# Ledger of designs, part 107: miniprotein binders against q9h3h3

Target 1, 235 residues: q9h3h3
Amino acid sequence: EDGFTAEHLAAEAMAADMDPWLVFDARTTPATELDAWLAKYPPSQVTRYGDPGSPNSEPVGWIAVYGQGYSPNSGDVQGLQAAWEALQTSGRPITPGTLRQLAITHHVLSGKWLMHLAPGFKLDHAWAGIARAVVEGQLQVAKVSPRAKEGGRQVICVYTDDFTDRLGVLEADSAIRAAGIKCLLTYKPDVYTYLGIYRANRWHLCPTLYESRFQLGGSARGSRVLDRANNVELT
Below, E stands for the ipSAE of ESMFold2; O stands for the ipSAE of OpenDDE; V2 stands for 0.75 times the mean of E and O plus 0.25 times the DockQ between their complexes.

## First folded at step 9 (miniprotein)

Design p50
Fold by ESMFold2-Fast, scan of step 9:
Structure p50 (fold): chain B 235 residues (1-235), chain A 84 residues (1-84)
Amino acid sequence: as target 1 above (235 residues)
Amino acid sequence: SPEEIREEIEELLEKAMELLFEARKLFREGDPEKAKELLEEVLKLLEEAIRLAEKLGNERLLKRAEILIDWAELLLRRLEELLK
């Protein structure tokens, strides 16, 4: 029903992951260098495929900031993909619970809060806030997409190491809000990304587990977090 | 009154959530005994929230309390396995 769009999105994501990244790595680079790096590479100006008028002449897949304590662990993605193919041919039910179990079995546990913003000052300001929170240790790792040739919104992804650690997911939301972010946030486990499951998929799975909306003085956490599957407000 | 019961439920849920975050932090920092103590307090708060939500007939608050109880019980089971 939506196979073409899902395959196109998966191909674009794969290309971005394989192209060079601009990385500020706080594990090896002093935090004092962050402001200069952010000024050199504002995401609204960094182009996906390079441009003489932008900070980059060569392709950039992602702009990322790694926290001092960040330890990358993608789990067994190959095993996950093999198990997913087996599940599809087995006749067993394909549900959120089944995917969660596959993710746990193969240790593919990371997930991310996403925010989509138009190129411009607000995007660059939001990214700077997130990047500082990562370098200061309130968040673990984040990345932002470069500007597409055709324009459109850019995405900031703020990762957590375990989507089944629901309190950890909500702590990341709180840290994002503390960094001054006021836009809509949605949370997606990476297992859906690795399996190429996007909105309107054939299995009727909702890859978004949570939505976070900014609350002006109404919440101690600074946000209202909705459990999308149950349609229940958690904070 | 219904409004007073709603406010009481929301206060119970807010306190339960605060203690859940504290219990998770203690668990990660290597204090599982104190984490377990806080989780037992969380369960008591959430059980009272469920009782009041059922009395009020507020399905949204009831479901929220049930979700948080599930989270607390999962963390408690994990702690109990580690304490073996």
Scores: ipSAE 0.063, ipTM 0.595, lowest interface PAE 7.2, mean pLDDT 85

Design p51 (at its last look DockQ between E and O 0.01; V2 from the best seeds 0.00; counts 0 for: pae E 5.1 > 1.5, placed apart)
Fold by ESMFold2, look of step 10:
Structure p51 (fold): chain B 235 residues (1-235), chain A 84 residues (1-84)
Amino acid sequence: as target 1 above (235 residues)
Amino acid sequence: SPEEIREEIEELLEKAMELLFEARKLFREGDPEKAKELLEEVLKLLEEAIRLAEKLGNERLLKRAEILIEWAEQYLERLEELLK
């Protein structure tokens, strides 16, 4: 797969991270203000670069909601990146196990459930449900991309603080489903993002640990979760 | 019948998952002794699920039970360290 594509995705992610974010922070803002904020900044209408007629007049990289218990800790990302560079030149095998150990060693443990939706009512409704779950404490932090020039799908990221806490990851899936989300979800540890390892990467690693598919009817979880490494449904 | 055995395994696995999440909740709420009791019950349910899955010859259900045992044991180790 073409390394240029991965480099282009990394550059776009950096630019979005560096631009201003629209943030609802439950740690400092009353929960009663959330509905007004959601109505003012629907992700299908917030534009990446502040187009005329949009609710934002300046660039927006991300729209985010921080829960009451959110406590950010990215870990030793610089040390992780240095160790990754050294590993690549060593000739030693690169496996998902080595990535997991690097993440643990450098305390880069966060990860996220991802969903992709087209602009419109479904996206705005899904984001609103996720944002409410964050403010109510069922989820810790989430973000959604703004509307890109020329359309295309937008992404909602729902974070967990430790991808090795597998039950915590599955609890977040359950909370997402309880918010009414029916689309496919995929889970990616942040270590892959910090190292620029996307689906089309030159090391042929798969950054997705779990897939979650909506399940109608009697499951308390509301989903079937596939462990990608073992090809086993867990729920 | 094989269908009845399969349904039994799925019920055991669903119950085990419910107790795993309750044990995690108790752990976070500061009741590690009760969480440990639930995790030990989870292991009993999963051992029965393995016995039935082996009898049925269903490798996917067997693997699912084995993974959940690994998860339960990881949390049990964390709880035992906390109770030192």
Scores: ipSAE 0.170, ipTM 0.653, lowest interface PAE 5.1, mean pLDDT 85
Fold by OpenDDE base, look of step 10:
Structure p51 (fold): chain B 235 residues (1-235), chain A 84 residues (1-84)
Amino acid sequence: as target 1 above (235 residues)
Amino acid sequence: SPEEIREEIEELLEKAMELLFEARKLFREGDPEKAKELLEEVLKLLEEAIRLAEKLGNERLLKRAEILIEWAEQYLERLEELLK
């Protein structure tokens, strides 16, 4: 990925936080309304800036689905950033272990499975599967990026509460696979996003902790999950 | 020296990224005025980075600065719209 992709993705992610989200909240909306909502707002047609003829007239940052068990708990992101600045100034070695400790200390433990899909039926179908899994309580929360003007790949993010809970991360992979998703998945902690740790960072940190590849005829989980830090298969 | 200018641009871009993340955080915390102040500082840093990158003739650093400034400007515009 071009070094420009990291700054651009950071920029897009931050701009997306400023714009309204299209949210289906299973805590307040009956599950029976999900199919109508998905039909109204297919991710491949929802445009970032509310282009003429799109389902949205206003800018949309993200399309999201919240499950019954979803609780927005962002840890101490402020303390995390201050500790990160202090760590950089100290000249101490920065390792994945250092970031893990910072994340734990400041309770910034959320992470996400990511999949990148071209706009179209496959994306909308993948999103519908994920959204259903969230509403059914197999997943807690997911979001998808709207269609960009350039027609680039859209990203689906499926969150887990704790990137340090390997079992929870693997369970989410299993639920995504059960929803019919067969593409490559990468898992990224949110702490890496908050600290600006992208690909080709100066510390040579891999921002992806796990990679999941779908495997036909494999173990009961239907995927092979690789620990990228240790280069070890977990499944 | 050209190398010192390159290092200065990289430092400006790094600081701009840090302040952008802080501005985003302040906005999420419900302090849009402070977020605006930080974005205005980010724009100044990026304008200097652009000036130096142009002087150096470094297209890569220029493009990085341009991406960040475009985003910071869009963010500031949105923030100003929300503050009206």
Scores: ipSAE 0.164, ipTM 0.599, lowest interface PAE 2.2, mean pLDDT 86
Fold by ESMFold2-Fast, scan of step 9:
Structure p51 (fold): chain B 235 residues (1-235), chain A 84 residues (1-84)
Amino acid sequence: as target 1 above (235 residues)
Amino acid sequence: SPEEIREEIEELLEKAMELLFEARKLFREGDPEKAKELLEEVLKLLEEAIRLAEKLGNERLLKRAEILIEWAEQYLERLEELLK
């Protein structure tokens, strides 16, 4: 229960962002070093708070791979939060459209495809595929959570720079599928994360915009994509 | 027949999606004028898809076409601002 409240999720996310990250940065590191780095830091073995028996003795918040063209831009998060507070006090309806407009106005445009996998070989294999796609330029940036002490599922996040660039979001899905990923994927704009909007929020908003399911021998895309908010199949 | 109309709508939507990706590619590669031509063609295909979906009474295909029109119009607006 405690682990699933919006307040608890926001606190966990902040702690992970503030702790050190293990980063393979393709902007400054040769691609030939990736396989050794992946072998040294498999996410199923990297522990959240460190363990002398794991690859890390100190805390790790995230394991990340940055592509050659990666240029971080968080936008105006402070302005977004101020505008969100004004919207809540204005009495105006809070809808996906109004949040989208706030995100555009304040340039808080990034979003991510999420996949949740149990610790083990399949997680490490999926992460290796995603990391190679990032270093090869098919994806821009990705991160994976370290292993929590209780052994719950870990999350791989594959980012796109602009969730309003819907075709770009779908191209990222195709690249994830081309990397060999077959599990369920869901897409969430970062604006929802910055505003603390998770599942079961008080505004009854769906922070997940898209859902992607693998389809063997189906469309050329390799997946069936659903617009979650409108309940409409796009592919 | 209703089945033939459904297949025609699906072909129009598939072609529209192909052209949307091509327009986005041209836009990113610095050819906004050609991207605009493709987006205008996309809108024509989607307008025909809507007409046929309304005639068929297929709410799912109609909603899919409406979403893709919204996407095309948004890309076109972004592109027209660039071309000013």
Scores: ipSAE 0.435, ipTM 0.807, lowest interface PAE 2.7, mean pLDDT 87
ESMFold2 (binder alone), look of step 10: mean pLDDT 85; pTM 0.825

Design p52
Fold by ESMFold2-Fast, scan of step 9:
Structure p52 (fold): chain B 235 residues (1-235), chain A 84 residues (1-84)
Amino acid sequence: as target 1 above (235 residues)
Amino acid sequence: SPEEIREEIEELLEKAMELIFEARKLFREGDPEKAKELLEEVLKLLEEAIRLAEKLGNERLLKRAEIFIEYAEELLRRLEELLK
């Protein structure tokens, strides 16, 4: 696959990050207001570019919920990108370990569990569950994409602050499952997103580090988690 | 039987992971002594899991137990630094 698709995905992500966000911030807003906010802004009805008939008349890049303890730290993304360009020019091997080290050096450590759902009641219900878990302190921060103009699945992103903290990633999975989520989850470090590394890339890197599948009637954890980097089942 | 041994290993690994999560919670809540006590119990469970996985010849379960030991050791190092 050509780099054009990766460029388009990166441009769309940048536009969404730069456009206004609808935020419920538990650091400054009482938890008692969450249910009314969720009812006002169901993600299946919030449109990406605004529509007089939707909850928003203006563009919305993301719908987000910030937990009480949330402290954003994006690290040095500019330094990361410069180092990545230098690495590509150097002729040194590009491996998962090399990217991990660049991420650590530049403090670009955040990552996210992703779930993709069609617009509708199930999406809105899943988002409400995640939002409550964030406000109640079981998760740190989450966001959901607005409805695209031409339709398609929407994404819920549940963030952890450090993808190298393997236990923190697994704790977030457990909290997502405890919130009633049963769909497939995949975990991706933000470093791959900032560098434009998607499924098909010339280095044959897998941007997904973990997969989580719901266990119906299974173990007490409620999920089967696969470490894709090491090809090891963790549950 | 091989089936019973596999189930025993899976139970040991599940118990170990739950205790690792509890130790992390205790560490965050400011009880590193109790967290260390739980991690010492975790290492005993994982030693038994490794012994059984080697006996069974199950490379997947052995690798899982080894990775769980890495998790426990990483957390234990942080706790020991704090307690010095």
Scores: ipSAE 0.240, ipTM 0.681, lowest interface PAE 4.5, mean pLDDT 86

Design p53
Fold by ESMFold2-Fast, scan of step 9:
Structure p53 (fold): chain B 235 residues (1-235), chain A 84 residues (1-84)
Amino acid sequence: as target 1 above (235 residues)
Amino acid sequence: SPEEIREEIEELLEKAMELLFEARKLFREGDPEKAKELLEEVLKLLEEAIRLAEKLGNERLLKRAEIYIELAEEFLRRLEELLK
């Protein structure tokens, strides 16, 4: 978003996905190794294209932590893209409901809670909390972007396996808050990302389904979650 | 007072969401019958929340309670299919 075209954002995302990732995989690595890995690869210090002064000398697209039960399933993205082209040529209305149905039909169901933080201690602390929650089983998988050469905020993505499972989305929010995260969170289904639908799109669709703000006080729920599509507060 | 009724509705909705998460946890741990019991309790809490929200005339809280009912009913239907 941020005023860039969908084509520009899609190209940057593709480049990051194609470059090597730094992964802590709890399916094959003991949890006791996590703290050392986090100390070796703090996101504020890992550079996008490598630098002799950083932890990496080679490009890094993403820094990721996979939970013990993580089973990647991006669905049938090719089928989704073909159906999207057919929908555009059909004259049928393009609505959130129509895209939801395409996502279900093609099993492209994953989505993510996003948080944007400036490089520094707060980012590294937030990522460490998220990574521990993933390894401990409260979250399934998460990624954080490396530091760009241009500077700017970095993004932490916390994934859920099914954006249509609203309770699962809310459970992930609760787990993020329990991990000590207090910043603004927004939730976006991956179907919008695969189709190149960002904030400024020709169909006037809102790719952000939920917004979470930290609630001050001793409440059992640590956050206020707004369903942006339906304009309803859920917590 | 209207403020006290609003707080009561918010407490009911908070409890309902807490129990929904507990029901999902019990289901993952292999206890669908206990999960079903909690979902039935959730529906009872939400009925009271709706009654109070209608009395108060608070459309925001009413819509939130209606969405919670949809979440609870969908989960309950799936559990009932498994238990049959």
Scores: ipSAE 0.579, ipTM 0.848, lowest interface PAE 1.7, mean pLDDT 87

Design p54
Fold by ESMFold2-Fast, scan of step 9:
Structure p54 (fold): chain B 235 residues (1-235), chain A 84 residues (1-84)
Amino acid sequence: as target 1 above (235 residues)
Amino acid sequence: SPEEIREEIEELLEKAIELLFEARKLFREGDPEKAKELLEEVLKLLEEAIRLAEKLGNERLLKIAEILIEMAEELLRRLEELLK
């Protein structure tokens, strides 16, 4: 259906987060070193569990680029999870609004634009464009999955720090398009991921808030962004 | 004509979202006074878009303008807090 990254990564997400990451950190590394780093670690060649013949001999969970202004803040995830359990046992209706309020209360505000691409030149080229946008300050932080043993698509995640900052979400979409990305994008708040809410959930909640499709023509913004909840195109 | 009114609404909405991005950029870069001026212009554009959308009877364009006003008002509130 609608590019559900959380389901694709459901069983693997925790393992990937716990395994080592390959990071280009623009807070401590000169931007001039980025091109060499991208050449050394193309995501189509970096293997999830390591291989002596690949760029990595040990497992890699994610390949990431941190912008100069990036400041990690996952909020109070434990408090969020406890409040979610209490809400479920309370019998009160669970709606997008109640989840939004839990996220705000516990400062679990980050979210991400997701794109899925097959291993190969297009993936590596897309990642290089995103990485340069991060290092140049147009995006805050991004990561890409390594190549899975079974093959299949890889995912690029481009984060914004606050999903309730709708202009920030739309600005990130614009920056992704300006980097040359033309594939379908979907936006998901991390609060849904931390609570284990995916496409087929008992609450009938849609974890995808926005969908972006490339628009041909160049004169326009470069994309059509659909607000899934209101069922209207914002751009 | 309905088609001319629709084109006018779409131009107003496109201008409004461009100025919203510019206002947010100015806010982030430390120019809240200019950001506020642009947001006041955004609200005027969106109010005209709403008037025309109501005249046209186009509920979808009206809803888009409503959402953009909410975004502009939220940024304006943040700016007003910063400016005291």
Scores: ipSAE 0.303, ipTM 0.735, lowest interface PAE 3.7, mean pLDDT 86

Design p55
Fold by ESMFold2-Fast, scan of step 9:
Structure p55 (fold): chain B 235 residues (1-235), chain A 84 residues (1-84)
Amino acid sequence: as target 1 above (235 residues)
Amino acid sequence: SPEEIREEIEELAYKAMELLFEARKLFREGDPEKAKELLEEVLKLLEEAIRLAEKLGNERLLKKAEILIEWAEELLRRLEELLK
């Protein structure tokens, strides 16, 4: 229940979102340019605040790839925040179902599959696979963090437009697996991020809805997906 | 046997999941009538899965079938809205 940690994470996320992004936008850039762009900006080498020895001399908050059909919609985040304050004041139970209804009411529906990888070849290879899947239309949009000044793992975020479209969430998982990704994945709705639901939250909520583990052989979907709240294996 | 019933429930759930993905694909590709037919079949499979899971006394498999029914009903509602 560490409010300090949640505030620190929120401040870091805000700073990254406000800094410039390196974007490959398939809506305006030919797909044939992707491989050169990936070679120019491998996420293991792009530094958060710029370095003469890296591909970037200036700060980079995120490295992103937008699919050809990508149409961003953040929903009514302002209305969500107001409703959240009212809900907390009301004394009503705060549950995954309550948060889901808040998200639906305010159209804050996007979410993301998260994977954490150490800087290096495996990260760059994973990102290239994800980026190609986005440009080919198998995924909608993705981003990866640059290398932090203090080091540590980097995160790849693969977005879906509607976390309540549960089959769509699982199709994104399948597409990630088809791209060659074998590491642990977890799925988090953006509403949880906006409302400050992290690992040590006050409401004891699991900060992710799904967990995906690679399944070697036998599975047409390529993975075992767990509904974390209900502790039920879906695939 | 309990083992055979467990395997049957898992087979029903697996078939239902396959049909759910196919129905979603058909909906996306503009064939909502066929998508609806598949979703009606999904609900039949999951109703049988629930019956068997209740007979077996397996709460986890019951919950799995309930979740998949919720998914099927949500997609059906979206399809019915489109077909109006």
Scores: ipSAE 0.385, ipTM 0.765, lowest interface PAE 2.9, mean pLDDT 86

Design p56
Fold by ESMFold2-Fast, scan of step 9:
Structure p56 (fold): chain B 235 residues (1-235), chain A 84 residues (1-84)
Amino acid sequence: as target 1 above (235 residues)
Amino acid sequence: SPEEIREEIEELLLKAMWLLFEARKLFREGDPEKAKELLEEVLKLLEEAIRLAEKLGNERLLKRAEILIEWAEELLRRLEELLK
């Protein structure tokens, strides 16, 4: 452990969500302006807390691209959190099934494919590919973290609207691969993020539902997807 | 041979996955009737994959086929509700 608890990670995620975002919104901005926007705000150069030498002088929490058909649906996060506290107090079992049911009840259904890349050309190139796929309609919405003061890897998040829609999750994987992405991808429902469930949690839950690994050619569609819960390859 | 049966199962599962994505695409493009026809074909492919996986005794391929049939059945139920 690097000195950070699940509570600390959750607090930092909340701070990023509350700080301003740099957004390319394809619902209101012509697609022809995307390349200039990407050149102005490469994620390897945008700093988390602002720097006169970077594209931003003020804090930036996330850099995001919204697709033309994107309709934000956060669900009832407050109701989810209240139900989660009640569940913990009740003594009832905390399992993937009970978390899925809480998510459904409170309409907190979104999830995301995650990729972690070091700051640099490879990150900026991957983000540009994802952003173009979003604007072209192959993906719904995506965001990327700015460069942290301490350095470290940055994360690209590619969202789907319903983690229980397994085909939609796999279709997003295919679109990510078609955009030229070759790194490891992992899929996590947002319900786990909102509840602060990370790799080492007290309930022994695996917050990752799927892993996708790039495969060059062959019979696969450009990736091997593993269902982590059942330990079964799907492609 | 067991190796030929394994290859046949893998080919059936890949074809089923491709048709699932195509059915979903047709649904998004406003053709739920054709999407339903493709899903019925998917279910036939997966039923054959399950039969062969059980015969081969390959639990991993059987589990993969079972997961895909759950996905196909869920999508089919959603499409049938919309077509009512």
Scores: ipSAE 0.000, ipTM 0.308, lowest interface PAE 13.6, mean pLDDT 82

Design p57
Fold by ESMFold2-Fast, scan of step 9:
Structure p57 (fold): chain B 235 residues (1-235), chain A 84 residues (1-84)
Amino acid sequence: as target 1 above (235 residues)
Amino acid sequence: SPEEIREEIEELFEKAMELFFEARKLFREGDPEKAKELLEEVLKLLEEAIRLAEKLGNERLLKRAEIFIEWAEELLRRLEELLK
């Protein structure tokens, strides 16, 4: 979290969501145009607030690729927020199970695999692999952050539509690995993001549900996935 | 031997995961009846994994099998609602 508070991280995320996005939309754009688009907008060079010397002169919140079957559904975030405030004032325990139940009630089910990489060739190469997997139909949707003024690592987010569909989460991990990605991955449900569950949260909750590590041989899937809450390897 | 039992448990998990993904694919393709048959096979494999994990005294493998059974049962419940 790098010294930022949950409030600061939430405000930055909201600003990024509201600023313009650079989108390759496979629902309306031929797949043959992807390579040229990736070459035009490498995430290590796209700046968050614009720079005449970069690919963009205007602010960019996210660089995204939408798959052919992508259908956005954020659920009832307003109802989720109201219920969250009520839960906090009730004095009832706040646990992963309680948050999962809240998410199900309000249909806030999406989640994402996260990978953090320094600006440079490895980031751009990883993003290109993910983008191709999305356009080819192995993944549903993904986005990557632009380069911040302060520097630091950038994040690639690979979404699944339902974090309670645990097999779907593992299937997405397998597709990420098949795309050639070998770095550490962690999985976070969007409900945690909306409710401000980041590192060092006041409820001492682990901010991610799963961790995936690349593994050569052994596992047929090519990765080792850990359920962080139960401390159990899922393979 | 303990090592052979551990290998058998790992093979059961690998087969269960393969069938899990196949069941999900069939569900997406509109074949819920066949998806249900595969999930029933998954449950049989995981019940055997539990038996072997208990025999081995390995709490981690036992917990892993229990988690996968919960996943299979949740999918079966959702699938049965759609079928009837």
Scores: ipSAE 0.026, ipTM 0.564, lowest interface PAE 7.4, mean pLDDT 85

Design p58
Fold by ESMFold2-Fast, scan of step 9:
Structure p58 (fold): chain B 235 residues (1-235), chain A 84 residues (1-84)
Amino acid sequence: as target 1 above (235 residues)
Amino acid sequence: SPEEIREEIEELLEKAMELLFEARKLFREGDPEKAKELLEEVLKLLEEAIRLAEKLGNERLLYEAEILIEWAEELLRRLEELLK
């Protein structure tokens, strides 16, 4: 049951990664072009599989913005997946520590802050804020999903290069809040995504490491961050 | 009062966190000596926070201070390897 759901979600994620992306790459494109690009491709209007009435006639997997200093390093995902399969057949315990070690061994260290928003002005406004923070150098890279055929919430993903670097994860949260984002944020290491581990899984692993809530009252940090694994507030 | 002690601990933890972010930024930007100086300040703030949290008997605040110490010690270890 859990396996079936995880397989389906993993297949959808792989399809999105394989389909074309709409990318604003600040490494090669002047920052002055960003506003026009954002106006041309608002995520509430870009459709997953294309539509003559939308900005895209062909499928789009992700809409992404790369920062000037962005240097992609996905690690050894193939080796990670092979090691995971071997671990499952070995009968050895599968724990958060075991997943962390697999991620470190195969250098699959990236992670992301996630926010889920309904299609509309608030989504487009939030994405524009994130995209500007990336181009200005406060964040490294971000993606947003296109609009699904049946509708539903879209996701903005803001990446950090190392989920084991807790200060780096918290710095990204601060930058997201400084960009004007007030919704709930959750942080998930990419190792869980690559292995197809979601909320309901048979190993009872929590794929969400941190949760961030906008701090009512306007503190300088802008948020309260909870360590989900240990159920302790960090900020 | 207990409320005043709680506020003092929270102020110490918030200041320690701010200095940790600044120290990490300095480390990334190539100023390891200044980063180390800030980390030494962070550790002093956290030692005081732990003392007050123990006196107050607040396990949550004690645990938060211990987490921050772990982060500060990890960054300090990396810096000391760089400075050797």
Scores: ipSAE 0.006, ipTM 0.334, lowest interface PAE 11.4, mean pLDDT 82

